VHH binders against Uncharacterized protein MJ1408. Designs and how they scored, part 12

Target 1, 350 residues: Uncharacterized protein MJ1408, of Methanocaldococcus jannaschii (q58803)
Amino acid sequence: MSREANPFKKMPTILMPDELMAKALRRGEKVANEMRQKELPWLLKARFVEEHKVRTIASVVADNLQKVIDKTPPVRKLPKFYQEMVEVLVGIDDFKKSMGAFKWASELVRKLGNEYARKIRKARTPQQAGKLRKEFVGRVKSILEQIHPEMAFVAVAREKLKDLPTFKDLPTVVIAGYPNVGKSTLLKKLTGADVEINSYPFTTKGINVGYIGEIQMVDTPGLLDRPLYERNDIELQAILALNYLANLILFIIDASEFCGYTIEEQINLLKEIKDLFKAPIVVAINKIDLVDEERVKEIEEKLKEVGIEEILKISADKDIGLDELKERLKKIAIKEFLKDKDAENKELEC
Key: E = the ipSAE of ESMFold2; O = the ipSAE of OpenDDE; V2 = 0.75 times the mean of E and O plus 0.25 times the DockQ between their complexes.

## First folded at step 4 (VHH)

Design s06 (from g01 with M34I A35G; framework vhh_6qgx_2; at its last look DockQ between E and O 0.80; V2 from the best seeds 0.00; counts 0 for: pae E 2.5 > 2)
Fold by ESMFold2, look of step 5:
Structure s06 (fold): chain B 350 residues (1-350), chain A 125 residues (1-125)
Amino acid sequence: as target 1 above (350 residues)
Amino acid sequence: QVQLVESGGGLVQAGGSLRLSCAASGFTLDYYAIGWFRRAPGKEREFVAAISSSGGSTFYTDSVKGRFTISRDHAKNTVSLQMNSLRPEDTAVYYCAAVSDYYGLSYTPHEYDYWGQGTRVTVSA
């Protein structure tokens, strides 16, 4: 089983200006000490030492900044889900601006390194060579201090983004419903033992990802298991980002109400989710083994009244109705996934 | 949000010159590549010239190379397009646009995030 990595996992640790400058100066002095061992005339040695110090400092600084750029995925090429999560967690415009600052600084330091190296080769005295190197170092410090806010921003962004969940580009079913309606049991039964927990904003329980063949199943404890009026705007944005992931919503109702919520409370949550998501909804009435058939019919009619056409009757604990549910989920999720891919391709062609 | 304002457009005779300016309000252009685009009546927006955030790289569409010069002034927070030897086919509304230099210079309008409102350039035969 191969899983795609979080696009941001490979971002390197972000050094602050003083830290990066100190690293560059230490490496520059090491190179200078090696160059001092050469048997050269006094002026040529001074030029050689200072030139290599400048080139080393420039390389260490510029390469460090460029490495951050190279190991950070371009946001506009990410799937829409990840683009929305970047907006929610850090802000896309500020993130792109900050990456631009790294690029600007890296190129400028490299340019200055080349310029000062050429000047040092033409120095007429060792004192002039040393003065030029000191001027170069001062300019690098100034450049790093200018982008200090952007470096700090990227450091914070890295911490927020490195733990984002990984999702494959597959037909995806998102599971919703109150706690204790049987979501975890159902997920395990449908997907088997290979359910992984991933971090997700605004929930300490993370999200659970499993698979039915090529169907990606996502359970979101702490996100789609309570009324939306309890959410602030940022939390709601994180929930709405699931619109870019979900091809189908599977809503679980506990027919027995042993979960601690009445059928009316559960249907109210369903209505809220129906209003927020564009994906079609399948409702599974779970725990039918604990109620009589008339109660199940009553629940089914209430679901039809709120516009739910895809209704399955199951017991996850007793393995009732799970094969039919699995086949229905697969059919709908694949249909919606292919429909979304066709629309995406037409948009790109235009 | 980045906000751009173009200025310097007007009516000029063929062979004449104009200097367009692109300025940013309330922020610095230091980390942005800037492109100039133009739209002639009844036509699609086309690329004219671009300059990197550092100012070290420039690119021009073939029809303006040698006649137009893009430059930037970090102290004034502006980017300028010097337009010499103007021709009637240069008549258009000229737009400046900005994008983080993280992605490098771009020749396509849809890759730019911020746009000015445009300044009209009319070149009389």
Scores: ipSAE 0.365, ipTM 0.758, lowest interface PAE 2.5, mean pLDDT 86
Fold by OpenDDE, look of step 5:
Order: C-alpha cells, then sequence, then structure tokens
Structure s06 (fold): chain B 350 residues (1-350), chain A 125 residues (1-125)
C-alpha cells in the first residue's frame, strides 16, 4: 500500500444487493446466450447453458465482494492515526465485523456456485436444470439480503473515510497557535509555498500540509487554535488522534498581540497543548519585528517559567530567524520520529 | 454483552476423544473466523486450529493435523473441535476466540477480538 496516500481512497463503490444481483444476472444471461448458440443435443445444451449461467452469476457476486475486501486496508495494519480516525468516524469493531460479512458472503456464494454447477451437470431434464439455477439465484439473493446492513455500513464508512487527509510516513511537525498568529504565513515561508490543502471531516477549514525536505508540516486550522473547553467530544477525539501523527509540536506565539489574544491567553493555550500532546514542543515567538527587544525577552522568560526549553525568535513576514527554525525543527522531528518508530516496533513484538 | 463459552472439556485417557464446543452469545458467528488456542501448564498460549467464517477454510497446527477437526454450525451459532487420538501433551486449557474474517485466518492471539473463559482438557497416560 502506497504509504503516501489515504489508504481508503482505493475502496470501490459498494453495490447494494439489488444492484449487485442485477449486474450478475445480466452477465449470466449474456453468457447463457452465447452458450445457446452451440450445436448440442437439447439436454446437454440446457445443462451447459444453466451451468455457465450459475458459474457466471456466482463469480460476479463473489468477485465483487472480494474486490471490496482486497481494496480495503486492514485496520490493524494502518498507521495509528488512521486507526484512530476509523474508530472516531465509524467504529473499528463495527467496521471489522462488516468487512467480515463481505468475506463470508463471497466465500459462500462461490461455494454454492460450484455446488449447483455440479448438480446441474447431473440434471436429467432441462426443466430440472432450470429449477436448480433458480434455486441458486434465490439463495444468492438471500445471502446478499442477510449482509445488506453491513453493506450499507461499509458504504457509509467509505464515504467518511475517503476524505481523510493524506499523510506521509515522515517526521511530522504539527503547528499550533491562535488564529492570526502567523501560522499560515510561516508554513508558506518554510515550505516554499508548496502547501496542499486537504479536507478534514472535523474542520471546515481543512488541513494544510507542506514539506521541508523530508519533514512534513501540518497546520490544522480550527483544531489546535482554540481552548479545549470550546471543543466538542468528536473534535477532542480528533485532536487526540493528532498525537499519533505529531513527532513535534510547533507552537506559534504572536509577540505583538495583534492577533487579538494576549500573551497570557496564548501561553494558556500552550499549556493545554503541552498537556495534551506527548510530543516535544518548540515555541516560536513570531512578529518580533513589531515589538521591542525587551518585550521579546519578557515573553521568553514567561515561556521558560512554564517549562518551555526550545524557544526561537522569528518574523515570518520579514524572513527573520527562519533558517534557524528550519534546522531546529528538522533535528528534533527526525529524532522523535525515529524514537516513535522504535517504540511502535517494540509494541508489535509484544 | 459479547461472550464466547467453551464446553466439552474433561479427563480422558490417552488415545481417547473429546469434542469441544464454542458457543457465542450476544452476537452471531456468521461473520467471524473462530480459532482454538490452548495453554499448557508452564507454557505460552499456542494456536491449535481455526475455521473461516464460511467454514470453507480450516487451519491446524502441525502437532494436531490428522487428529483434530474443526467445524462450524451456522444454524446453531457454534464451532466445534473434534479431538481424536489424544495425547498427554494435548493437556491444556483450551480457548476459543473470534475475529472478524477480513483477510483470512490468523495464528496470532492478539489479533482475535473475543475470547472464551476456556475449558480444561486433561489427557492421562
Amino acid sequence: as target 1 above (350 residues)
Amino acid sequence: QVQLVESGGGLVQAGGSLRLSCAASGFTLDYYAIGWFRRAPGKEREFVAAISSSGGSTFYTDSVKGRFTISRDHAKNTVSLQMNSLRPEDTAVYYCAAVSDYYGLSYTPHEYDYWGQGTRVTVSA
């Protein structure tokens, strides 16, 4: 599976029972018509026609269901972020169960196809052969009807999961901070304006993804830009899911407070983010061009008081301190990425 | 509440036979693969046998091949393990486990979603 794309994008459209049966019956009839053109004794011809019809119907149904399975990634093999997203959006257990229904039905239909094909080969009359075909079709319909709820579930799940953002398996820096502190500007400056906007089901603003070399930068407007008390349960879960993505948090502070938030408010948000995420935090004091050195020092001291060790001074707008920031982000993100990978591997061995 | 319940365990002489049964409550096994595992004293839990959701595929550990047969009854929502030619080394607590039959059967215990309480099988020499 290409580690570079939303693993659910390849899921095919789920055909409901009636649609799938209609498709299968059409193909079966087509094959039957071809077989009717053969010059055979009447009984032999009838058996051949019905047998091939049954086999075709079975194959179409079974293969269709199998295709869904083949194109759907197993949840257990997904990155933890995507696993969590499955849980939040659809439920992992229900998803697994539903996919199991596809497997069950696919195998059963294939088995029945073979069974009825054999019976048809032994039919003593054309009428008997036809009856067996009808019986087979009836059973297939029943099977599909039985798994109809699961088919419907997977169809809905597909719609929700296909819109998940695409993240690469790279050291990842997640950007946090209040609105208008300069996150977007900084992201563009750091990545050379190669920012991709992805839909995220939990925010109307989408997710911004950029790259600095081999480092992935992620801006999540609307998620990590407000206090937690302003978030609903689903949003909170989505935020927590970022823990599985983030190797490093880059928190942006606006030194000028022109963003509409005081330094104290910004630091309070920082504290919440620090408590929420296991990843280390780098704080960038932004817009230093708009304030005096004394003010920047004051902010730095306040940050130290709250336990922040990595503090950089920058102006995204004026391109001040960005190279140093890039280097520091790369160094820490790569280190943390490797550490996290090692930890994951150990968990899999247990 | 989802539950698996094993039954059929007991004491048997070497060469004898037992039939274990796994019954589900709170959910249907129709879409689940079922595996049997066993834990002998002082040993780790090991895979014994598994059957696919449809019953079309079965797997066995090498030591039980030819002696044990796993089967399922969809109507009764049960899976059975027929154990023939039992040996003292087969002595263990036997567990049935269920997993969604997504990409085939698994030999790995942690991949299974539900577990029974186990039934004790003792084979005397």
Scores: ipSAE 0.060, ipTM 0.589, lowest interface PAE 2.5, mean pLDDT 90
Fold by ESMFold2-Fast, scan of step 4:
Structure s06 (fold): chain B 350 residues (1-350), chain A 125 residues (1-125)
Amino acid sequence: as target 1 above (350 residues)
Amino acid sequence: QVQLVESGGGLVQAGGSLRLSCAASGFTLDYYAIGWFRRAPGKEREFVAAISSSGGSTFYTDSVKGRFTISRDHAKNTVSLQMNSLRPEDTAVYYCAAVSDYYGLSYTPHEYDYWGQGTRVTVSA
């Protein structure tokens, strides 16, 4: 099995033009000082010093830019969730343009380095060799200043993308519901102690990821736990990116209302999520140990009126109904995952 | 937004030459690879030639190798396709297209992000 990670995790820190140029010039001077210690004829030594400075400066600049490219995934080959996150957080077109600027600059600096090194090798005076090196440095500075906006863009993009959650390509259940309905307790009971906390945009609480065998369970505190009409467009789009991940939504209702929200408020949030997500919804009526059977039946009836067909009755705290819930989630999530993969394959054939 | 405009198409006799030009309006082509594609009546879009963002790499489909030359002019913000020894089989609408090449040159139409409207090339026997 391959270990999967956030595709952007390996992106290196982006140096700005002045920082990169200073690093390149310092490395060039170190090489020049080493060359000056060798015993060579005066003109030959002067040419070799300048030639090696140019080659070193070119390599430091070009290699640094190329490293950014090599460590950045091609957007087109990303899973749709990550493609959507690039679009929402930074913009795919500007991201690809900016990465293209790094490639353009890297290749152009390398070409100029080779060109100027050859010219310096044929210089007739130390002054001519020095002038050629200064011309090369000036051209590199101009190239870096031309792509300065694109370098700044990628630096910001890296900060936004490097801490995105790591998701595996597995049947995935996204958990939703108001705070204190028992989501975190349920997730721990279903998956055990190896729940991993991941960062997500527009929430300081992060996303919790756990597993029931080969089923990926995602708890979304701060995202699907309050009315969606309160969100701005960018926040809502980041939340809707979960559509590319979710094969099933598990919505949790607190039958006791001890969470602080009425059944009517909880069902209204359920309706919003049902309207915005394409995945089927399973509803778990939690805390049934705290209410009578008549109250549970009233809640079931209300859920059926809003189009919910998959309803389970549980108590996460008292370990009631959890085995049935696990089997139901597994069956539906696997079915939907395979159905989505079949549809994806047919889209590629057309 | 990248807006591409093709020019240089027309009617030419077999064995003749045409030079197609691709220009961007208001935005630089420097950071994009440019591909030329063509579509003959009743056929799908076919790859013709591509040039990397730096101009350091070019690729051609086998049927045009040695006859067509792709080049770019960074100062004029244009990419050109010089078409020599034209054949009736080269008759098509020619499109230029732009894509970031940070992960390599592409030969696949659906991988290109921006497309021109096309310019018609007709080669008479």
Scores: ipSAE 0.635, ipTM 0.875, lowest interface PAE 1.4, mean pLDDT 88
ESMFold2 (binder alone), look of step 5: mean pLDDT 82; pTM 0.844

Design s07 (from g01 with F59Y T61A; framework vhh_6qgx_2)
Fold by ESMFold2-Fast, scan of step 4:
Structure s07 (fold): chain B 350 residues (1-350), chain A 125 residues (1-125)
Amino acid sequence: as target 1 above (350 residues)
Amino acid sequence: QVQLVESGGGLVQAGGSLRLSCAASGFTLDYYAMAWFRRAPGKEREFVAAISSSGGSTYYADSVKGRFTISRDHAKNTVSLQMNSLRPEDTAVYYCAAVSDYYGLSYTPHEYDYWGQGTRVTVSA
């Protein structure tokens, strides 16, 4: 199952009780005016008008609430990354409860609409028909006021979730490393096209998504480009949600140190990422055109000492080693993606 | 803490009746679909009955249809299962379960988020 958009992208604007009630009453009055033009005996006409007003108000309210449910996919059926983002930003249990309130109110309003329409059809006077309609409207207002906190909660949730990035169900490489090590240049050269810029929590730079055929490449400026243990709990949880997306981490080292960070500082960030992420790591030593071969060998030895087995030597600026890197990333990412899919399918069978 | 507690189980002779109740503590059931499941000795949990959050929709397993009635009381924060014309094959531990009505009514145990500890029903031949 591939998804082309963030699952929450189609969530509609959440109307508050007073706004929804005003919309329903306006539509009810419009329908009532149309019914008043029917040629019927006075009592039958009065009952017909009030009955259709009630049915219209019930439909507008119930349909509006149901639309929120219909446009929001069930959280349990989402990819694990999106489930984790709901938990981090909103809280899954409160989100599910609040969505349940929309369903409860929608069904109850529809039921009351049917009950009051039936009672109006049996009304003995126009005054009785009007009283029943007013009683129905009062009950709908009461229902909407009861779920007002849940409506407000979903409105806030929608604002937090609707701009989450769009990830496809493909082998995914997450790119990490300090600022100015060459990540943006590398991503552009590996994908051969402009990357898609998406919003992400706790970064003002967004995230960049590109593709090498059917391999998804994700660069996360502001997230995996500085020490992770200095982050607050919510920010760290949002970063760790990438564990559900990453089949492979590509860590970029600037051999020249022109990025402003020493090799030791860069390797320390690598160790933090290796500690927190389950995906295998490939390290690309970048800017080899700016240093001698002896320096590159020193960096390779230090990487091997910290347990890195997959090391590539590149220059993004000079197009050195990029074909070998691309081939290596594809092989590892596809292998890990298939392992993860096999494990997920076995979990669903149990 | 979210807690569901079943009551009303016991020993009854074939043809008898029992009323099971499920009460929630620490949260409201108003926005949850509720279901009863049962597990007979040596068997897996099977669906018995379900009711939507509004009470407007009910589902029954074919084996209990016409004999059992599920209902809910929003003011008391409870759901009940009235069991009539009981048979020895109804002998089981009965569990109430809750899931947000956002998912709709479900027949499958793994789709339910909250569970009671169960109440035993024994129907003698």
Scores: ipSAE 0.595, ipTM 0.852, lowest interface PAE 1.3, mean pLDDT 88

Design s10 (from g01 with H110S; framework vhh_6qgx_2)
Fold by ESMFold2-Fast, scan of step 4:
Structure s10 (fold): chain B 350 residues (1-350), chain A 125 residues (1-125)
Amino acid sequence: as target 1 above (350 residues)
Amino acid sequence: QVQLVESGGGLVQAGGSLRLSCAASGFTLDYYAMAWFRRAPGKEREFVAAISSSGGSTFYTDSVKGRFTISRDHAKNTVSLQMNSLRPEDTAVYYCAAVSDYYGLSYTPSEYDYWGQGTRVTVSA
């Protein structure tokens, strides 16, 4: 049961000024040909033809621009994650300005269409009616050229935003840790392998989304799997957007170090993530089946020294400790989710 | 870098008129809905009037309907508030505000993105 939560998926293809004008003129000519079939006196027929051309051109242009507005949700009403993604990928201020240009142009074209239709109805000659229609078309072309940069901007924005991941409004656990520590195996074991792959900026691997009942599990390969000092500002902003999604961070440590990273390197990444994310952290020490108990105790003490209180010892491969981990994740994620919802609701009341 | 600047405030006697103007620097107002808000001493910010980006829609608070007129001049990149039949209760600092018309007209201060510094209007009895 997949619900699409990406608010930008329904954004229509953005036509450029010349394309939109050509479409409007073609539709206007089609309607004009229908009007020419009516049995009316010569002058009345000429006026009806030109009036309906103007009304049709105005409608096609204004409706096309308004459709972009109607299919794009207001940024301020979006979940904070999507608001932040607009900022990171596009820039919220420029996005809002450009969407405003669509609204301005739509209303102005509709107003001009009504104005010129009224003038055409009062035309004393067919030539005057045709001149008014040409004048109207010239004004619409000028309006579309004025907003050409904003139309181009929204077209690019649409391409960047339409493929953002779809998240449900559920308690969410974000999974972090180096590659090969067992994240993929653990996610499959916890969720029963119902994993959806979603695209995400700055990772070719995407993100993996699974569920433990009503708990959303998000694995972030390419994002929270290497040191943060290796990131530019835009990549860091994309990672920071996950703060608005995460109710809990699950950090996975490979006790065996077979992943290719030392315990010290793994704990340093954990410290960076702990400092960056406001969500509580649960640490799972994985692959305990491959190391002695003394080694696991050493790692546990090092984790306590860096302020980690929620530590579990597991083996994803051997199914050790997974039920305890699952219940701990559910308890904390639900608690934090409800706390965040209560805070959000109070913010909206004032 | 985006700035709104109000002008036209001052002292006027009850029954008098004032015209407030708001000019934008660093951007065009063409794509923005524009509003006037006011704050009297010891009170919260109150909505006064708003106009859509095209000028096709205007909204007024009940206490100023028929007395105040909001308008815009696209060539001058300005929005204006013509205030007639002024009353002592109109005494306040008046603020110009802008929001992308993509959101539409709003009565709520927190929904506006850009604000001027305010211009003081004092109406004496």
Scores: ipSAE 0.586, ipTM 0.846, lowest interface PAE 1.3, mean pLDDT 87

Design s12 (from g01 with Y107F H110D; framework vhh_6qgx_2; at its last look DockQ between E and O 0.76; V2 from the best seeds 0.00; counts 0 for: pae E 2.5 > 2)
Fold by ESMFold2, look of step 5:
Structure s12 (fold): chain B 350 residues (1-350), chain A 125 residues (1-125)
Amino acid sequence: as target 1 above (350 residues)
Amino acid sequence: QVQLVESGGGLVQAGGSLRLSCAASGFTLDYYAMAWFRRAPGKEREFVAAISSSGGSTFYTDSVKGRFTISRDHAKNTVSLQMNSLRPEDTAVYYCAAVSDYYGLSFTPDEYDYWGQGTRVTVSA
């Protein structure tokens, strides 16, 4: 498998200009003090001390900026889910521009460090060497202040991106349906007690991730549980990012309507989700223990008229039909996952 | 609005010189790598020259090496291509392009995010 952690968790803390300069100056002074202990003629010592101070300051600043780049995945190489999240949460163009500023500044500081170190080696007095070092520091401060907005942007971006959910590269089933149709009960029974809760944009409940063996189950409270007309464009974009994750949609119908929504309302939501997602849909008619067989058959007929091919009849509370559901989910999710991997391999044959 | 505008094209005698300029509006070029591409009649766009965001690295396609010089002026927010010893095969529409190069410089057109409209260069025999 590829890396299973959120690709942004490795991003280092972003230092602001004053913080980075302070760090660099402290390190430079430490090196300068060590160099002052050498027994050298006073002019040669002054040159040596100031040269090493400049090189150290340049290295600390440039390396810190470059480290942010090195530890941040290129957006174009991220899985599509994470690319969409970067666009939604921070904006890809601004993120790319801001990372470019880090690269620009890192290279410029390193270039200036080399230039001033050479000038210091030719200084004719200790005062001249010190003045050159002060000029260098002033120019580094100016460079960092110029990119201060981009540094702040990346700091905010890091905070937004570091807590994005981690998804394994596994066959994935996304669960949908109105609140209180039994999604959480079903998820717990299919996957066991241990469900991970992860943050996700536009839901305070986060998303629930659990596993049936090597099948990744994702429940999306607050996301796939209400009509599209209640969502703004940004929320819809975040919801559609799940499309890059899902191999199969499990839609849950509450046959009893005790969830507070009529069968008609539940089927209307199903239609909207069917139109949004490319993945096939399995429908589970839940709570069949609370309604008669005629009602379940009526619901099944309505689902078939909407074009649903895979329908299972269950009661999560009574453990009815769950083994069959589990096996069906595994079969379809694995098939779709392998189909997606086959398509990716053909794409790489370019 | 981000916009790149080329200028400086025209008709020139073989062996002559032209200086192309690319000005940016709506953003600063400071953090972008810049490149020139050209499209000859009936051909695809091809890479001509590139310069890193810092200005510290330049690259040229073999056919223009030693004759063309790419440069940038951060104060004027411009990139220039000095073209010397021009040949009839240099006849093309020349485009400037920009991309954030934090991961690396690219020589393919698809990697560039912003493009100018092009300026025509014709070199007569």
Scores: ipSAE 0.376, ipTM 0.757, lowest interface PAE 2.5, mean pLDDT 86
Fold by OpenDDE, look of step 5:
Structure s12 (fold): chain B 350 residues (1-350), chain A 125 residues (1-125)
Amino acid sequence: as target 1 above (350 residues)
Amino acid sequence: QVQLVESGGGLVQAGGSLRLSCAASGFTLDYYAMAWFRRAPGKEREFVAAISSSGGSTFYTDSVKGRFTISRDHAKNTVSLQMNSLRPEDTAVYYCAAVSDYYGLSFTPDEYDYWGQGTRVTVSA
């Protein structure tokens, strides 16, 4: 499966039982009308018409349900990020159960179609053939009604999952920091302003995705820009899900504090992010053009005290230090990406 | 709470028969493929038999083909394993497992969503 797009975008609209049945009956009747034009003895014609009607109805229903299955990726084959998103948004177990119902119903309807077609071929009267068709239709309706809750569930799930952002299977850098520290500006500068905005269910602010060569840069406004105590449980889960996406965290500090947050507050957020993510962290001290060298040194020392080893000094606005930052991000992200891939492969072998 | 509970295990002589049963509670098996696994002393858990959600498809490991029969009862929400012509090498703890039919039948234990606690089958020489 191409890891290059939201895997759920291909899911078809889910028809509810009444809609699906109506569609199937309409198609069945259309086929029946065509068959009625054949010149056959009355009994043979009746059997022929009813058989084809039953087959058509069965096929329409079964194929429709099967299409949903075919177009829905198995959760276990998804990247871990998307697996986690399924869990957070709809629940994996319920999702699996519901998809199982689709499979069950599809197969059963197909089997019944074949069974009743055979019975109709042996009907002794046109009335008997018609009765068998009616019986078949009744059973199909019953089956669809039985799985109605699961159909409804999948319909809702589809709506939630289709809006997930598209991430590529590439070394990924996730950007973190308080609002107005210059994250968006930096992203635009690094990526050449080729930034794609994607919807994210957990924030009113879209996720920004850009690329530096083969490196994916992700800005998550509203998620990694506030202390954790300000987040609800769902948001926290969404944040944790980023662990499966991030090979590297880029934390941005505003040296000038014009963002409205003190250096101490920013460092506190950094500490939280460091504890939350398994990925290594690179810190970029931004807006160095607005402060003196002594201040930058002071900030650097404070960062070292909290265990930050990779520190770069930049001004996104003035294009200072960006090339060095870019190279460093590429180097570390690629390294971590490969490491993570190796680890995943080992887990699959166990 | 979702539970699978096995029953029917015990001591039997070689050549004898046992019928294992697995009952589900907390959920319906209608949309699940079911399987039996077994773990002999000192050995890894191995696949024994599986049945599709509809009951239309069954699979067996080679060593039990012709001797064991897996079946299911939707009304009772159960799956069964009829074991005939039992051999000492069939001695094991037998586990019932369920997996969403969305994935189809699987022979790999890791793919199954729910497990029973197991029932012990001992076949004496």
Scores: ipSAE 0.358, ipTM 0.758, lowest interface PAE 1.4, mean pLDDT 91
Fold by ESMFold2-Fast, scan of step 4:
Structure s12 (fold): chain B 350 residues (1-350), chain A 125 residues (1-125)
Amino acid sequence: as target 1 above (350 residues)
Amino acid sequence: QVQLVESGGGLVQAGGSLRLSCAASGFTLDYYAMAWFRRAPGKEREFVAAISSSGGSTFYTDSVKGRFTISRDHAKNTVSLQMNSLRPEDTAVYYCAAVSDYYGLSFTPDEYDYWGQGTRVTVSA
């Protein structure tokens, strides 16, 4: 019963410098008030209060920054799909730099806290102890202002990345084809009614994820449903990131052309996807109930001419050929998934 | 572009000292861990020393512990490697490299994002 989530879901809200500093100062004052209740000589009490105030402020700031780091996944160890999404939406180099700023600031604040606590313990007057605490607070404020741009960057990155779809590490079939060819009906028929709707960049429709047992089915409305040459570079990169997810592409053709696109237009989209994606393609000729067998044979011949080996004839609406399609998808997706896993393992051995 | 530039390499006799420096142009080193790697002829790049982004943690390969000291100067945007008690076996091209250490420090060359072109150190008997 293992499951995997979007690796960025657990990233915490990023406090800006002023908010983090205010939180730290509030906690420091609370601790200082507790220390003021101790029965100690005036100088020892003053030093004790200021020392613990410094230690508390350092811990609150350093721990908050470290928590962001601890809950952010290492980019180098992400699945290739998520690595590509970080690159497209945020920029990996700037993301790593900004996370590095959090690490730098966390460690430096903790080091300064220890340094100033030690100096306060040696203070000869309450006024000297207070001056040292003020110097410490000033240095922490300077550190937080230095990393202010990086804190803002991570806050924006978190917003862009936290709503990426959750994909399981399972054999995955990505569904493609023009609008109204029957993709949504087919997905429901193959997986049942439990389809998860997820947000995805550059589509207002999102993506739909369903399952055939342990096979992950991904429908991509707005992404793989029109010519790819019509996309800008960033949109195309987001679409091509699906190539790291797909073990198999299921391309759906509407034999009736009632979807509004000719067979020629549909095959041209198929050719583009075939050229850009490395995964094998299975073509399902849908709506065979609406056309003559002769028409279906013509489409099969054209598909074979463009190098398609796996062709199935179905009617999603009439429940024709769906069991054969389901078994074919399972066999190919599992085979390709295991092949891809074997290749990954060999890279790690070398 | 981002660039790391090494300096301080040269010829020195065994038992001598040499100080290598690495300066960054086009970006700040503050948010990066810094490391020195070296490559002798016919060998792969090997880890020598590293310093965390904060400067609070330093790491050394066993063969240089007690002889080499890595340090950084945030104001000058530089990292330095002080090499004392040099041996002929220290002869190599020395490279500085930068990596984000937010998920922990790496000692593997492939994990480093930015590299200098290298500076040659030759230690004669």
Scores: ipSAE 0.615, ipTM 0.863, lowest interface PAE 1.3, mean pLDDT 88
ESMFold2 (binder alone), look of step 5: mean pLDDT 83; pTM 0.855

